VHH binders against Lactate utilization protein C (lutC). Designs and how they scored, part 5

Target 1, 175 residues: Lactate utilization protein C (lutC), of Deinococcus radiodurans (q9rt57)
Amino acid sequence: PLSRAEILHQFEDRILDYGAAYTHVSAAELPGAIAKALGNARRVIVPAGIPAPWLTVGMDVLRDEPPLSHAELDRADAVLTGCAVAISETGTIILDHRADQGRRALSLIPDFHICVVREDQIVQTVREGVEAVAASVREGRPLTWLSGGSATSDIELVRVEGVHGPRRLQVIVVG

## First folded at step 18 (VHH)

Design e2
Fold by OpenDDE, fold request of step 21:
Structure e2 (fold): chain B 175 residues (1-175), chain A 118 residues (1-118)
Amino acid sequence: as target 1 above (175 residues)
Amino acid sequence: EVQLVESGGGVVQPGGSLRLSCAASGFTVSAYRLYWYRQAAGIERELIASISSGGKTRYVDSVKGRFTISRDNSENTMYLQMNSLRAEDTGLYYCATLYSGWPRYDYWGQGTLVTVSS
C-alpha cells in the first residue's frame, strides 16, 4: 500500500490527467482557494450542508430551497460541494448527495463544479472507496462517480468530453 | 532515502537503438509523475518525455515517434526506448521526479551518457 503522501500525489496526478484543476490548501486557506477557483464566477449554488466559512464575500449564494429548476441550475456559474470519498488510483470522487453535496441535479447541470475534498476522505483503492460508501448504499442514497470533467466513451471506447455533467472540475483538497 | 539510478547508455550508430532504465528506490513509481531529461554539451538541460502515475505519456516534438517512455511498477523502474537515434540525440540523460507544489521536491539520477556517432 502507498503512504499517505504518495496517495495525495497519486490523486493529484490522476485529477490532472483528466484535465481537471487541483489545489491543496489548509483549512484557513480554503475560502481564498474557493474564491480563486471561482474567478469571474459569482452565482454559486451552495448546498445546505456547506459550512458558512467556505462562503466568500463576492459569492452570490444560490440555495436549492425550494428546489431550483433545471433552467435556474443551468444559469448558475458554479456549484460548490463536498464529497463522500475520493480514490487516488483512479482520481475518482464519489458523491452520495448528503447535505454538503445536494441532490444529483446540482452535480450534473451547472457547467462548473468546485469540489472540496478533505485529506481523510482520500483512499487509495476502488475497493476502499466502495467500502467507504457502503453505509450510503444501504441507506438507498444515490451515488455519482466523477472521474474528471464531463466525459463519456462511445461504443469504440473513445473518450468524448462535454456530453454529460460539468465540463469544468476544480478539486480542492483541504488538510 | 529517495534514489534514482540511470543505466543503459552507450555508443551507438545513427539509426540505432538504446533502452535506458531508471531504477527508483525510496518511493513508489506508480504514485508519481516521472520525467526524462537530457543535456547535450554546452546546452541547457531539456525535458524530453514524461509519464504520469496513470500511464499518460508526453513527448517533445524532437523525439516523438522515436522514443517511448514506459514504467514497470513491479520493478519500480522507468524506461526510455530510443529508436532511430540521431547525432543530435547525443547527451547525458537524466530521470527525475519533480513537484513544483508544496512541499516542493526534485529528485534526479546521476545520468547516463548516450553517444550517437558514425
Scores: ipSAE 0.836, ipTM 0.926, lowest interface PAE 0.5, mean pLDDT 94
Fold by OpenDDE, fold request of step 21:
Structure e2 (fold): chain B 175 residues (1-175), chain A 118 residues (1-118)
Amino acid sequence: as target 1 above (175 residues)
Amino acid sequence: EVQLVESGGGVVQPGGSLRLSCAASGFTVSAYRLYWYRQAAGIERELIASISSGGKTRYVDSVKGRFTISRDNSENTMYLQMNSLRAEDTGLYYCATLYSGWPRYDYWGQGTLVTVSS
């Protein structure tokens, strides 16, 4: 098994491999990192469970209560979410759509997804990732997997494009 | 302590083949992007190939179709298979692991000499 430092490094490398943006910041730097990722984007869908300190000044916060229409979701500049678990060996982020992630439509329809991942949410193997969301599955929660193409470290492979809805993905690891 | 040790260099005729090895210690190669560089006499060191932790490979045009970068996780070793060698491939070959983020690191091997001559 990899060390925690190696897991984090592996995760970053794989995120970059399939064309997503990646940054690692402290908790104090997180709002600034979110603001930087947003750039000119201002209308941001924010699930109810997103901590207030993550929100930036000038952000036009769009809440999903009552549920936003698909048209409204499509008109948003970005969606800000947490995650359930991240897997370093594949660069996969799994959403189980709890309060800090929102319903599945929020992660699929907006064209720009900013996903905040805590360091302690990153596991090494797909098996560990599946185990981490086992409770969510038993509860009947939907899952969304954000991932690029599959590849191995010991052979040359052509990577497949990711299947996530948004054309832009910014991963921000905090910790 | 991180260490990279290259081997496999030597003298070979044009059209010949060599396989370079880069044995890594102090870190797990499957977690990091690795690189092959080379430096010919009087020329700046140049990047020629890379392999990501996920196995994505990249090559400079001058070596595409001739060189293959690979990694064996069980041996914690990176390789460079060099086929159809040319005189211009002559140089000192380095393996490296580099990271420009924080904390920054750049680890290099001692290099292995490849000489292509008739």
Scores: ipSAE 0.828, ipTM 0.925, lowest interface PAE 0.5, mean pLDDT 93

## First folded at step 19 (VHH)

Design f3 (from e2 with R104K)
Fold by ESMFold2, fold request of step 21:
Structure f3 (fold): chain B 175 residues (1-175), chain A 118 residues (1-118)
Amino acid sequence: as target 1 above (175 residues)
Amino acid sequence: EVQLVESGGGVVQPGGSLRLSCAASGFTVSAYRLYWYRQAAGIERELIASISSGGKTRYVDSVKGRFTISRDNSENTMYLQMNSLRAEDTGLYYCATLYSGWPKYDYWGQGTLVTVSS
Protein backbone atom coordinates (compact mmCIF):
# COMPACT_ATOMS: atom_id res chain seq x y z
CA PRO B 1 0.00 0.00 0.00
CA LEU B 2 1.04 3.60 -0.55
CA SER B 3 2.54 5.70 2.23
CA ARG B 4 0.75 8.87 3.34
CA ALA B 5 3.18 10.93 1.23
CA GLU B 6 2.45 8.77 -1.80
CA ILE B 7 -1.33 9.04 -1.22
CA LEU B 8 -1.13 12.84 -1.07
CA HIS B 9 0.99 12.98 -4.24
CA GLN B 10 -1.42 10.64 -6.03
CA PHE B 11 -4.48 12.60 -4.96
CA GLU B 12 -2.98 15.90 -6.12
CA ASP B 13 -1.92 14.31 -9.42
CA ARG B 14 -5.41 12.95 -10.12
CA ILE B 15 -7.15 16.22 -9.18
CA LEU B 16 -4.82 18.20 -11.45
CA ASP B 17 -5.47 15.75 -14.31
CA TYR B 18 -9.21 16.31 -13.73
CA GLY B 19 -8.56 20.01 -14.48
CA ALA B 20 -9.41 21.07 -10.95
CA ALA B 21 -7.36 23.35 -8.72
CA TYR B 22 -5.51 21.93 -5.71
CA THR B 23 -3.80 23.30 -2.64
CA HIS B 24 -2.85 21.95 0.80
CA VAL B 25 -2.85 24.33 3.77
CA SER B 26 -2.77 24.28 7.56
CA ALA B 27 -5.96 24.79 9.54
CA ALA B 28 -4.80 28.33 10.37
CA GLU B 29 -4.35 29.13 6.68
CA LEU B 30 -7.68 27.66 5.58
CA PRO B 31 -9.84 30.83 5.71
CA GLY B 32 -7.24 32.67 3.60
CA ALA B 33 -7.07 29.82 1.11
CA ILE B 34 -10.87 29.85 0.73
CA ALA B 35 -10.86 33.61 0.20
CA LYS B 36 -8.06 33.30 -2.37
CA ALA B 37 -9.95 30.61 -4.28
CA LEU B 38 -13.05 32.85 -4.37
CA GLY B 39 -11.14 35.81 -5.76
CA ASN B 40 -13.87 38.27 -6.78
CA ALA B 41 -16.75 35.80 -6.23
CA ARG B 42 -19.08 37.21 -3.58
CA ARG B 43 -22.24 35.10 -3.32
CA VAL B 44 -21.23 31.86 -1.61
CA ILE B 45 -23.58 29.11 -0.51
CA VAL B 46 -22.47 27.91 2.92
CA PRO B 47 -24.17 24.83 4.37
CA ALA B 48 -25.09 24.95 8.05
CA GLY B 49 -22.32 22.57 9.16
CA ILE B 50 -19.43 24.67 7.83
CA PRO B 51 -17.38 25.95 10.77
CA ALA B 52 -17.71 29.70 11.24
CA PRO B 53 -13.91 30.23 11.43
CA TRP B 54 -13.61 29.16 7.79
CA LEU B 55 -15.55 32.24 6.69
CA THR B 56 -14.04 35.66 6.06
CA VAL B 57 -15.32 39.22 5.80
CA GLY B 58 -16.40 39.94 2.25
CA MET B 59 -18.37 36.76 1.65
CA ASP B 60 -22.05 37.28 0.86
CA VAL B 61 -23.14 34.11 2.63
CA LEU B 62 -26.22 32.33 1.32
CA ARG B 63 -27.82 29.83 3.68
CA ASP B 64 -30.06 26.99 2.53
CA GLU B 65 -32.45 27.48 5.47
CA PRO B 66 -35.10 27.99 4.22
CA PRO B 67 -34.13 26.08 1.05
CA LEU B 68 -32.83 28.28 -1.75
CA SER B 69 -34.85 28.36 -4.96
CA HIS B 70 -33.36 27.14 -8.22
CA ALA B 71 -33.01 30.78 -9.32
CA GLU B 72 -31.10 31.66 -6.14
CA LEU B 73 -28.81 28.63 -6.58
CA ASP B 74 -28.22 29.58 -10.21
CA ARG B 75 -27.18 33.11 -9.19
CA ALA B 76 -24.66 31.93 -6.58
CA ASP B 77 -21.01 32.40 -7.47
CA ALA B 78 -19.83 29.37 -5.50
CA VAL B 79 -20.60 26.73 -2.91
CA LEU B 80 -18.33 25.81 -0.01
CA THR B 81 -18.48 22.25 1.39
CA GLY B 82 -16.59 19.64 3.29
CA CYS B 83 -16.70 16.02 2.18
CA ALA B 84 -17.11 12.50 3.53
CA VAL B 85 -13.97 10.93 2.03
CA ALA B 86 -11.54 11.34 -0.86
CA ILE B 87 -9.94 8.56 -2.92
CA SER B 88 -6.43 9.16 -4.20
CA GLU B 89 -6.22 6.41 -6.85
CA THR B 90 -9.14 7.91 -8.82
CA GLY B 91 -9.10 11.57 -7.75
CA THR B 92 -12.62 11.09 -6.38
CA ILE B 93 -14.38 13.02 -3.63
CA ILE B 94 -17.49 11.49 -2.08
CA LEU B 95 -20.20 13.66 -0.61
CA ASP B 96 -22.71 12.03 1.75
CA HIS B 97 -24.67 15.25 2.19
CA ARG B 98 -24.23 15.75 5.91
CA ALA B 99 -24.56 19.23 7.37
CA ASP B 100 -21.22 20.53 6.05
CA GLN B 101 -22.29 19.64 2.49
CA GLY B 102 -26.02 20.15 2.40
CA ARG B 103 -28.50 18.72 -0.08
CA ARG B 104 -27.29 17.59 -3.49
CA ALA B 105 -28.63 20.62 -5.36
CA LEU B 106 -26.11 22.85 -3.57
CA SER B 107 -23.21 21.02 -5.23
CA LEU B 108 -24.96 20.39 -8.56
CA ILE B 109 -26.25 23.81 -9.64
CA PRO B 110 -23.56 26.41 -8.80
CA ASP B 111 -20.75 26.57 -11.37
CA PHE B 112 -17.92 26.81 -8.81
CA HIS B 113 -17.40 24.36 -5.96
CA ILE B 114 -14.81 24.83 -3.22
CA CYS B 115 -14.41 21.51 -1.42
CA VAL B 116 -12.41 21.26 1.80
CA VAL B 117 -10.86 17.83 2.38
CA ARG B 118 -9.17 17.02 5.68
CA GLU B 119 -5.90 15.20 5.10
CA ASP B 120 -7.15 12.30 7.22
CA GLN B 121 -10.18 11.87 4.89
CA ILE B 122 -7.93 10.83 1.99
CA VAL B 123 -7.74 7.08 1.43
CA GLN B 124 -6.03 5.20 -1.37
CA THR B 125 -8.62 2.89 -2.91
CA VAL B 126 -12.28 2.86 -3.91
CA ARG B 127 -12.84 -0.02 -1.46
CA GLU B 128 -11.48 2.09 1.40
CA GLY B 129 -13.70 4.97 0.27
CA VAL B 130 -16.80 2.78 0.31
CA GLU B 131 -15.86 1.49 3.76
CA ALA B 132 -15.53 5.08 5.01
CA VAL B 133 -19.13 5.87 3.95
CA ALA B 134 -20.68 2.53 4.88
CA ALA B 135 -22.66 4.09 7.74
CA SER B 136 -24.01 6.77 5.41
CA VAL B 137 -25.12 4.10 2.94
CA ARG B 138 -26.86 2.11 5.71
CA GLU B 139 -28.67 5.32 6.73
CA GLY B 140 -29.93 5.66 3.14
CA ARG B 141 -28.06 8.90 2.52
CA PRO B 142 -27.51 9.94 -1.08
CA LEU B 143 -23.91 9.84 -2.28
CA THR B 144 -22.39 12.13 -4.86
CA TRP B 145 -19.10 11.18 -6.49
CA LEU B 146 -17.04 14.06 -7.83
CA SER B 147 -14.51 12.71 -10.31
CA GLY B 148 -12.81 13.64 -13.55
CA GLY B 149 -10.33 10.82 -13.48
CA SER B 150 -10.51 7.15 -14.38
CA ALA B 151 -13.88 5.61 -13.70
CA THR B 152 -14.17 2.84 -11.13
CA SER B 153 -17.13 0.74 -10.14
CA ASP B 154 -18.56 0.19 -6.66
CA ILE B 155 -21.08 -2.41 -5.44
CA GLU B 156 -23.02 0.34 -3.59
CA LEU B 157 -23.08 2.65 -6.62
CA VAL B 158 -26.84 2.22 -7.06
CA ARG B 159 -27.33 5.11 -4.59
CA VAL B 160 -24.83 7.43 -6.29
CA GLU B 161 -26.02 10.23 -8.57
CA GLY B 162 -23.49 10.46 -11.40
CA VAL B 163 -22.66 14.14 -11.02
CA HIS B 164 -19.03 14.44 -12.06
CA GLY B 165 -18.60 17.88 -10.57
CA PRO B 166 -19.28 21.54 -11.26
CA ARG B 167 -17.67 23.39 -14.16
CA ARG B 168 -14.96 24.56 -11.72
CA LEU B 169 -13.67 22.73 -8.68
CA GLN B 170 -11.15 23.91 -6.10
CA VAL B 171 -9.90 21.25 -3.73
CA ILE B 172 -8.34 22.50 -0.51
CA VAL B 173 -6.67 19.84 1.62
CA VAL B 174 -6.37 20.90 5.24
CA GLY B 175 -4.13 19.30 7.85
CA GLU A 1 16.68 6.40 1.75
CA VAL A 2 14.45 8.04 -0.82
CA GLN A 3 16.63 8.99 -3.81
CA LEU A 4 16.33 10.23 -7.35
CA VAL A 5 19.46 9.71 -9.49
CA GLU A 6 19.89 11.31 -12.89
CA SER A 7 22.18 9.94 -15.55
CA GLY A 8 22.93 10.35 -19.25
CA GLY A 9 24.41 13.85 -19.26
CA GLY A 10 27.48 14.73 -21.27
CA VAL A 11 29.02 16.94 -23.94
CA VAL A 12 27.24 17.11 -27.28
CA GLN A 13 27.39 19.29 -30.36
CA PRO A 14 24.54 21.61 -31.35
CA GLY A 15 21.85 19.67 -33.16
CA GLY A 16 22.75 16.51 -31.28
CA SER A 17 20.75 14.31 -28.97
CA LEU A 18 20.98 12.98 -25.42
CA ARG A 19 18.71 10.78 -23.34
CA LEU A 20 18.52 11.45 -19.62
CA SER A 21 17.30 8.90 -17.08
CA CYS A 22 15.96 9.42 -13.57
CA ALA A 23 16.03 6.29 -11.41
CA ALA A 24 14.04 6.29 -8.20
CA SER A 25 14.89 4.22 -5.13
CA GLY A 26 13.22 3.99 -1.73
CA PHE A 27 9.76 4.67 -3.21
CA THR A 28 7.69 3.80 -6.30
CA VAL A 29 7.09 6.48 -8.92
CA SER A 30 3.68 5.13 -10.00
CA ALA A 31 1.75 7.49 -7.71
CA TYR A 32 3.73 10.59 -8.60
CA ARG A 33 3.75 13.45 -11.03
CA LEU A 34 7.38 13.80 -12.14
CA TYR A 35 9.31 16.82 -13.30
CA TRP A 36 12.47 17.79 -15.15
CA TYR A 37 14.13 21.07 -14.25
CA ARG A 38 17.28 22.64 -15.63
CA GLN A 39 19.64 25.22 -14.23
CA ALA A 40 22.10 27.28 -16.23
CA ALA A 41 25.00 28.84 -14.33
CA GLY A 42 23.85 31.75 -12.19
CA ILE A 43 20.17 31.30 -12.94
CA GLU A 44 17.26 29.83 -10.94
CA ARG A 45 16.10 26.31 -11.74
CA GLU A 46 13.56 26.30 -14.55
CA LEU A 47 10.78 23.77 -15.01
CA ILE A 48 11.04 22.30 -18.52
CA ALA A 49 8.73 19.27 -18.56
CA SER A 50 6.34 17.24 -16.44
CA ILE A 51 4.55 13.92 -16.72
CA SER A 52 1.52 12.83 -14.70
CA SER A 53 1.16 9.40 -13.12
CA GLY A 54 -1.11 8.49 -16.06
CA GLY A 55 1.39 9.66 -18.67
CA LYS A 56 0.04 13.11 -19.59
CA THR A 57 2.91 15.45 -20.52
CA ARG A 58 3.52 19.18 -20.44
CA TYR A 59 6.46 21.19 -21.82
CA VAL A 60 7.63 24.78 -21.71
CA ASP A 61 7.68 26.51 -25.08
CA SER A 62 11.47 26.54 -25.42
CA VAL A 63 11.65 22.72 -25.54
CA LYS A 64 8.35 21.74 -27.21
CA GLY A 65 8.91 19.56 -30.24
CA ARG A 66 12.55 18.87 -29.25
CA PHE A 67 12.24 17.15 -25.87
CA THR A 68 10.11 14.16 -24.93
CA ILE A 69 9.45 13.14 -21.32
CA SER A 70 8.38 9.57 -20.62
CA ARG A 71 8.05 7.17 -17.72
CA ASP A 72 8.34 3.45 -17.12
CA ASN A 73 6.59 2.70 -13.86
CA SER A 74 7.63 -0.97 -13.93
CA GLU A 75 11.31 0.11 -13.97
CA ASN A 76 10.70 2.96 -11.51
CA THR A 77 12.24 5.43 -13.96
CA MET A 78 11.56 8.59 -15.90
CA TYR A 79 13.32 9.72 -19.08
CA LEU A 80 14.00 12.88 -21.02
CA GLN A 81 14.83 12.47 -24.71
CA MET A 82 16.55 15.66 -25.86
CA ASN A 83 16.84 16.25 -29.61
CA SER A 84 18.00 19.21 -31.68
CA LEU A 85 20.05 20.49 -28.76
CA ARG A 86 21.08 24.14 -28.66
CA ALA A 87 23.70 26.05 -26.69
CA GLU A 88 20.88 27.45 -24.52
CA ASP A 89 20.11 23.91 -23.32
CA THR A 90 23.45 23.75 -21.48
CA GLY A 91 22.96 23.29 -17.78
CA LEU A 92 22.45 20.96 -14.85
CA TYR A 93 19.33 18.81 -15.27
CA TYR A 94 17.35 17.70 -12.21
CA CYS A 95 14.51 15.29 -11.82
CA ALA A 96 12.03 15.90 -9.04
CA THR A 97 8.75 14.94 -7.50
CA LEU A 98 6.95 17.91 -5.93
CA TYR A 99 3.85 18.31 -3.77
CA SER A 100 2.06 21.65 -3.93
CA GLY A 101 1.88 23.48 -0.61
CA TRP A 102 4.08 21.12 1.48
CA PRO A 103 7.79 21.21 0.55
CA LYS A 104 8.63 18.38 2.98
CA TYR A 105 7.27 15.95 0.36
CA ASP A 106 9.58 17.29 -2.38
CA TYR A 107 12.40 15.09 -3.61
CA TRP A 108 15.20 16.26 -5.91
CA GLY A 109 18.01 14.47 -7.69
CA GLN A 110 21.58 15.79 -7.55
CA GLY A 111 21.61 16.63 -11.26
CA THR A 112 23.36 15.54 -14.45
CA LEU A 113 25.36 18.03 -16.54
CA VAL A 114 24.51 18.64 -20.19
CA THR A 115 26.95 20.74 -22.20
CA VAL A 116 26.11 21.76 -25.74
CA SER A 117 29.20 23.12 -27.45
CA SER A 118 30.99 22.90 -30.73
Scores: ipSAE 0.348, ipTM 0.717, lowest interface PAE 2.6, mean pLDDT 86
Fold by OpenDDE, last read:
Structure f3 (fold): chain B 175 residues (1-175), chain A 118 residues (1-118)
Amino acid sequence: as target 1 above (175 residues)
Amino acid sequence: EVQLVESGGGVVQPGGSLRLSCAASGFTVSAYRLYWYRQAAGIERELIASISSGGKTRYVDSVKGRFTISRDNSENTMYLQMNSLRAEDTGLYYCATLYSGWPKYDYWGQGTLVTVSS
């Protein structure tokens, strides 16, 4: 098994392999990191469970109450979420779509996804990841496994980017 | 303690092949991106190839199609297969693990000498 430091390095490296953005900050630096990641993006979908301190002054916060239409989701500049668990050996982030993540459409339709991951949410192996979301599975919650930005392999097994899901993924590890 | 030890260097004729090894200790190679550098006489050290923890490889143009970087996690060792060697490939070859983030670190081996000469 890897050390915690090694798990963090492995996770970062895998995220970068996908072409996604990665940053690691303290809790105090997190709002600034989110703001930096947003850049010129202003209209941000924010699930109800997102902590208020994560929100920046520059955000035009879009809530999903009542549920936003697909068109509205598509018009958003970004979506901000937490996660259920992250797996370093594959660079995968798993969403179980609890309050800090929102319904699955929020993670699929906006073109820019900012995902905040706590250090203690990062595990090494896929097995550990599955175990981490066991309760969610038992509850019948949907799972979304994110391995980089949107991509699909065609019939010839050629990876094509930008087919399904956000084309841009920013991972922010906090801790 | 982190340690990188290169081996496999030597003298070879143009068109020949060599396989370099980089034995790592003190860390797990599958968790880090690893690099091969080389330094020719009178020339600044240059990046040759990299392999991510996930096995994604990158090469500089001058070695593309001739060099192959690989890793054996079970042996905690990185390799550089060098084919179709040229005189300009002569130099000291270094294995490295680098990180520009925080905390910043760079670990290097002692290097292994590759001489391509007729």
Scores: ipSAE 0.863, ipTM 0.937, lowest interface PAE 0.4, mean pLDDT 94
Fold by ESMFold2, look of step 20:
Structure f3 (fold): chain B 175 residues (1-175), chain A 118 residues (1-118)
Amino acid sequence: as target 1 above (175 residues)
Amino acid sequence: EVQLVESGGGVVQPGGSLRLSCAASGFTVSAYRLYWYRQAAGIERELIASISSGGKTRYVDSVKGRFTISRDNSENTMYLQMNSLRAEDTGLYYCATLYSGWPKYDYWGQGTLVTVSS
């Protein structure tokens, strides 16, 4: 059983190892961190459940209601989501597609994914991660696992015909 | 308490070699990304090499091909093999574990001095 400091170090190490970007900020700093991750990118898909205070004036916010077409999703600069749980030992982030994440297409199609992870959503082991989403599984929600292989910098995603996974991931831990 | 202790520094002639060690206590290094930094007199510390928990290494260009970072999780230790040393390599060498720039989670050693002079 790792300490919280060890869990955070492990999570960062795994995320960096597969080539994703990583930062940890306070709640007050979160909107600035999202803006910094975007840089010059402006067209951002924002699922309905994302808290309004996370957003800054410079974003061209795209809502998925009515649902965005695949072409609109592919042309967006980024998608902003929360997550269900993260697993430090593997650098895995699990999405259960609640309102702060939206339907799976929002996470699979855009080239750049900014994923906000609360510090208290980070658990050490895969078993703990699966336990954390047990209710989502019982409700029949799909799960998407964002993870890299131990020897690669690539993100492995489930692919659907006509869909490609993101080329970039920014993880922002908040808390 | 968490400690990192460097050793192996000393005086060596140009072209020589040294092996630095970084021993960790109060925690196990297996979960950690580990770093070597160096600091010449009057200059800010600079990153020179890192090694992930899985053994993936990175080096700055000025040391690539001359220095080798490694880790031994069973001995709770990291190493820096320094070959073909140059006068520019003179400085205080630190090992560290760093987290997103949060000092609360950063651990630094006290440094070991490397002097390259003829």
Scores: ipSAE 0.466, ipTM 0.789, lowest interface PAE 2.1, mean pLDDT 87
Fold by ESMFold2, last read:
Structure f3 (fold): chain B 175 residues (1-175), chain A 118 residues (1-118)
Amino acid sequence: as target 1 above (175 residues)
Amino acid sequence: EVQLVESGGGVVQPGGSLRLSCAASGFTVSAYRLYWYRQAAGIERELIASISSGGKTRYVDSVKGRFTISRDNSENTMYLQMNSLRAEDTGLYYCATLYSGWPKYDYWGQGTLVTVSS
């Protein structure tokens, strides 16, 4: 098994390889890192479970309560989510659509996804990742797998570089 | 303890070739993006090449087409093949692993000296 340092290096390497952006910041730096990733983008979908301290005054926050229409989602500049678990050996992030992620539409329609991953949510192997979301599966929650996986995984919402055109992803590791 | 050790430096004529090695211990290179840097006297270290865990390479313009970075994960080693060497290539060559702004995860070798002279 890899050390924590090796896991972090591996995760960064895999994320960079499939064309996503990557940074690692402290909790205190997180709001600034989110703002930096947004640049001039202002309209940001923020699911109900996102902690208020992550947000800065420059954001035009769109809430999904009541649910946003497809047109409203399409006009958003970005969506900000957490995640359930990340897998370093494959560069995979799993969403189980709890409150900090919201329903699947929030992650599918906007062209820019900022995904916050706590350092302690990064595991080495696919088996460890599956175990981490076992409770979510038993509860009947849908899972979304984000990675650069094979060409056939695009229909399963796994992003395949160059098949449907790039979808921008910024990964921010915090911890 | 993580260590990176370069070897293969030496004195070479302009137009000549050298192959540098970077042997890693205390960690498995297969998880890492690896880098070569060089430092001429009185100048800051400059990145010259990188290689991802999957073998994707990048080079700065000044070495592109002349230098080839490679890795052998089974030997826990990275290489730099340097061809068509020029006087400007003289310097101390370092291998490194670097991580997104967290210095405690950055590791550097001691460097190996390359001198290109007649």
Scores: ipSAE 0.326, ipTM 0.706, lowest interface PAE 2.9, mean pLDDT 86
Fold by OpenDDE, last read:
Structure f3 (fold): chain B 175 residues (1-175), chain A 118 residues (1-118)
Amino acid sequence: as target 1 above (175 residues)
Amino acid sequence: EVQLVESGGGVVQPGGSLRLSCAASGFTVSAYRLYWYRQAAGIERELIASISSGGKTRYVDSVKGRFTISRDNSENTMYLQMNSLRAEDTGLYYCATLYSGWPKYDYWGQGTLVTVSS
């Protein structure tokens, strides 16, 4: 198995391979990192479980209660979420759509996804990732596996970006 | 201790092939992006190829189609297959792992000499 430092490196490198943005900050730096990631984006979908300290000054917070329409989700500048687990060997972030992540639509319709990952949520292997979400699976919770921004393979099995889902992914590791 | 040891260099005629190896120790190659550099006499060291931890490769134009960077995780070794070698490929070849983030690091091998001459 990889060392903890190596796992972090591997994860970062995979995220970058997908063309996603990556930053690693302390808890104290997290709001600033979110603000930086947002840039000119102001209308941000914020799941109910997102900690208040993560919210930035000037953020126009959009709550999903009552549920936002798809049109409203599409008009949002970004969505801010946590995650269930991240896998370094594939650069994959798994959502189980708990309170800090929101329903699946929040992670699929907005074009800009800011995903905060705690350092301790990063595991090395897919097996470990599956194990980490085993409880969620048993509960019947939906899973979304994010391996970079929106992409699919063409007929030649070449990765094509921006077909469906968020085209922009910002990963912020905290720890 | 991190260590990179290149091997496989030698003298080869134009059009020939060489396979360079970079044996890594002190870290796991599958976790890091690795690089091949080369330095010709009197010329600044130049990046020629890279391979991400996920296997994504990049090449400078001068070696595209001729050089192939690869990695064997089981051997913790990176390779550079060099085909259709040219005189201008002559130089000292270095493998490296670099990181510009925090903490910053750069580890280099001692280099292996590749001489392409008739």
Scores: ipSAE 0.856, ipTM 0.935, lowest interface PAE 0.4, mean pLDDT 94
Fold by ESMFold2, fold request of step 21:
Structure f3 (fold): chain B 175 residues (1-175), chain A 118 residues (1-118)
Amino acid sequence: as target 1 above (175 residues)
Amino acid sequence: EVQLVESGGGVVQPGGSLRLSCAASGFTVSAYRLYWYRQAAGIERELIASISSGGKTRYVDSVKGRFTISRDNSENTMYLQMNSLRAEDTGLYYCATLYSGWPKYDYWGQGTLVTVSS
């Protein structure tokens, strides 16, 4: 088994290897890191469970209540989510679509996904990742696995038929 | 004790070759992205090459085609083969494993000096 330092290094290595962006910041730095990742992008889909302190005054926040249409999702500059768990050995992030992530369409349709991962959500192995979401599976929640894409700008979405994921992924580890 | 130790530096004439080694102890390199940096006098350290845990390599333009980074996880070692050396390649060469610039998770070697002179 890897130490925590080794797990963090491995996770970063895997994320960078499939072409996603990666940074690790403190909780105090997180709003700034999100703003930096957005750059000039302003229209950001923000699920209901995202903590308000993560947001900065420069964002045009789009809520999914009432649900956004496919066209509205496609026109957003980015989506901001948390996650359920991340797996360092594969560079995988699992979404279980709780309130800080919202329904699956929010992560599938926008071209740019900013995903916040708490340091303590990173486990080493797929087995540990599956164990971490066992309750979500029992509750009947869908899972989305973000692992990267086979195309330069595309992120593969395992278990999604005929649909590619966002062209860009920014992972922000916090803690 | 976690350590990275470079070796293989020395004096070489322009056009010559050197092979640098970076031996890790106190941890296994297999999970890590590994880096070579160099530092010329009066200049900040600059990244010159990196290699992912799976062997994917990247180089800065100034060394592409002349330098080759490689790793041998079974020997817990990384290498830099430097060919067609130029005077501007002179400097201290460091191996590192870095994590988003957080000093707590960064490990640096002590450096090995490469001098390219006629």
Scores: ipSAE 0.400, ipTM 0.763, lowest interface PAE 2.4, mean pLDDT 87

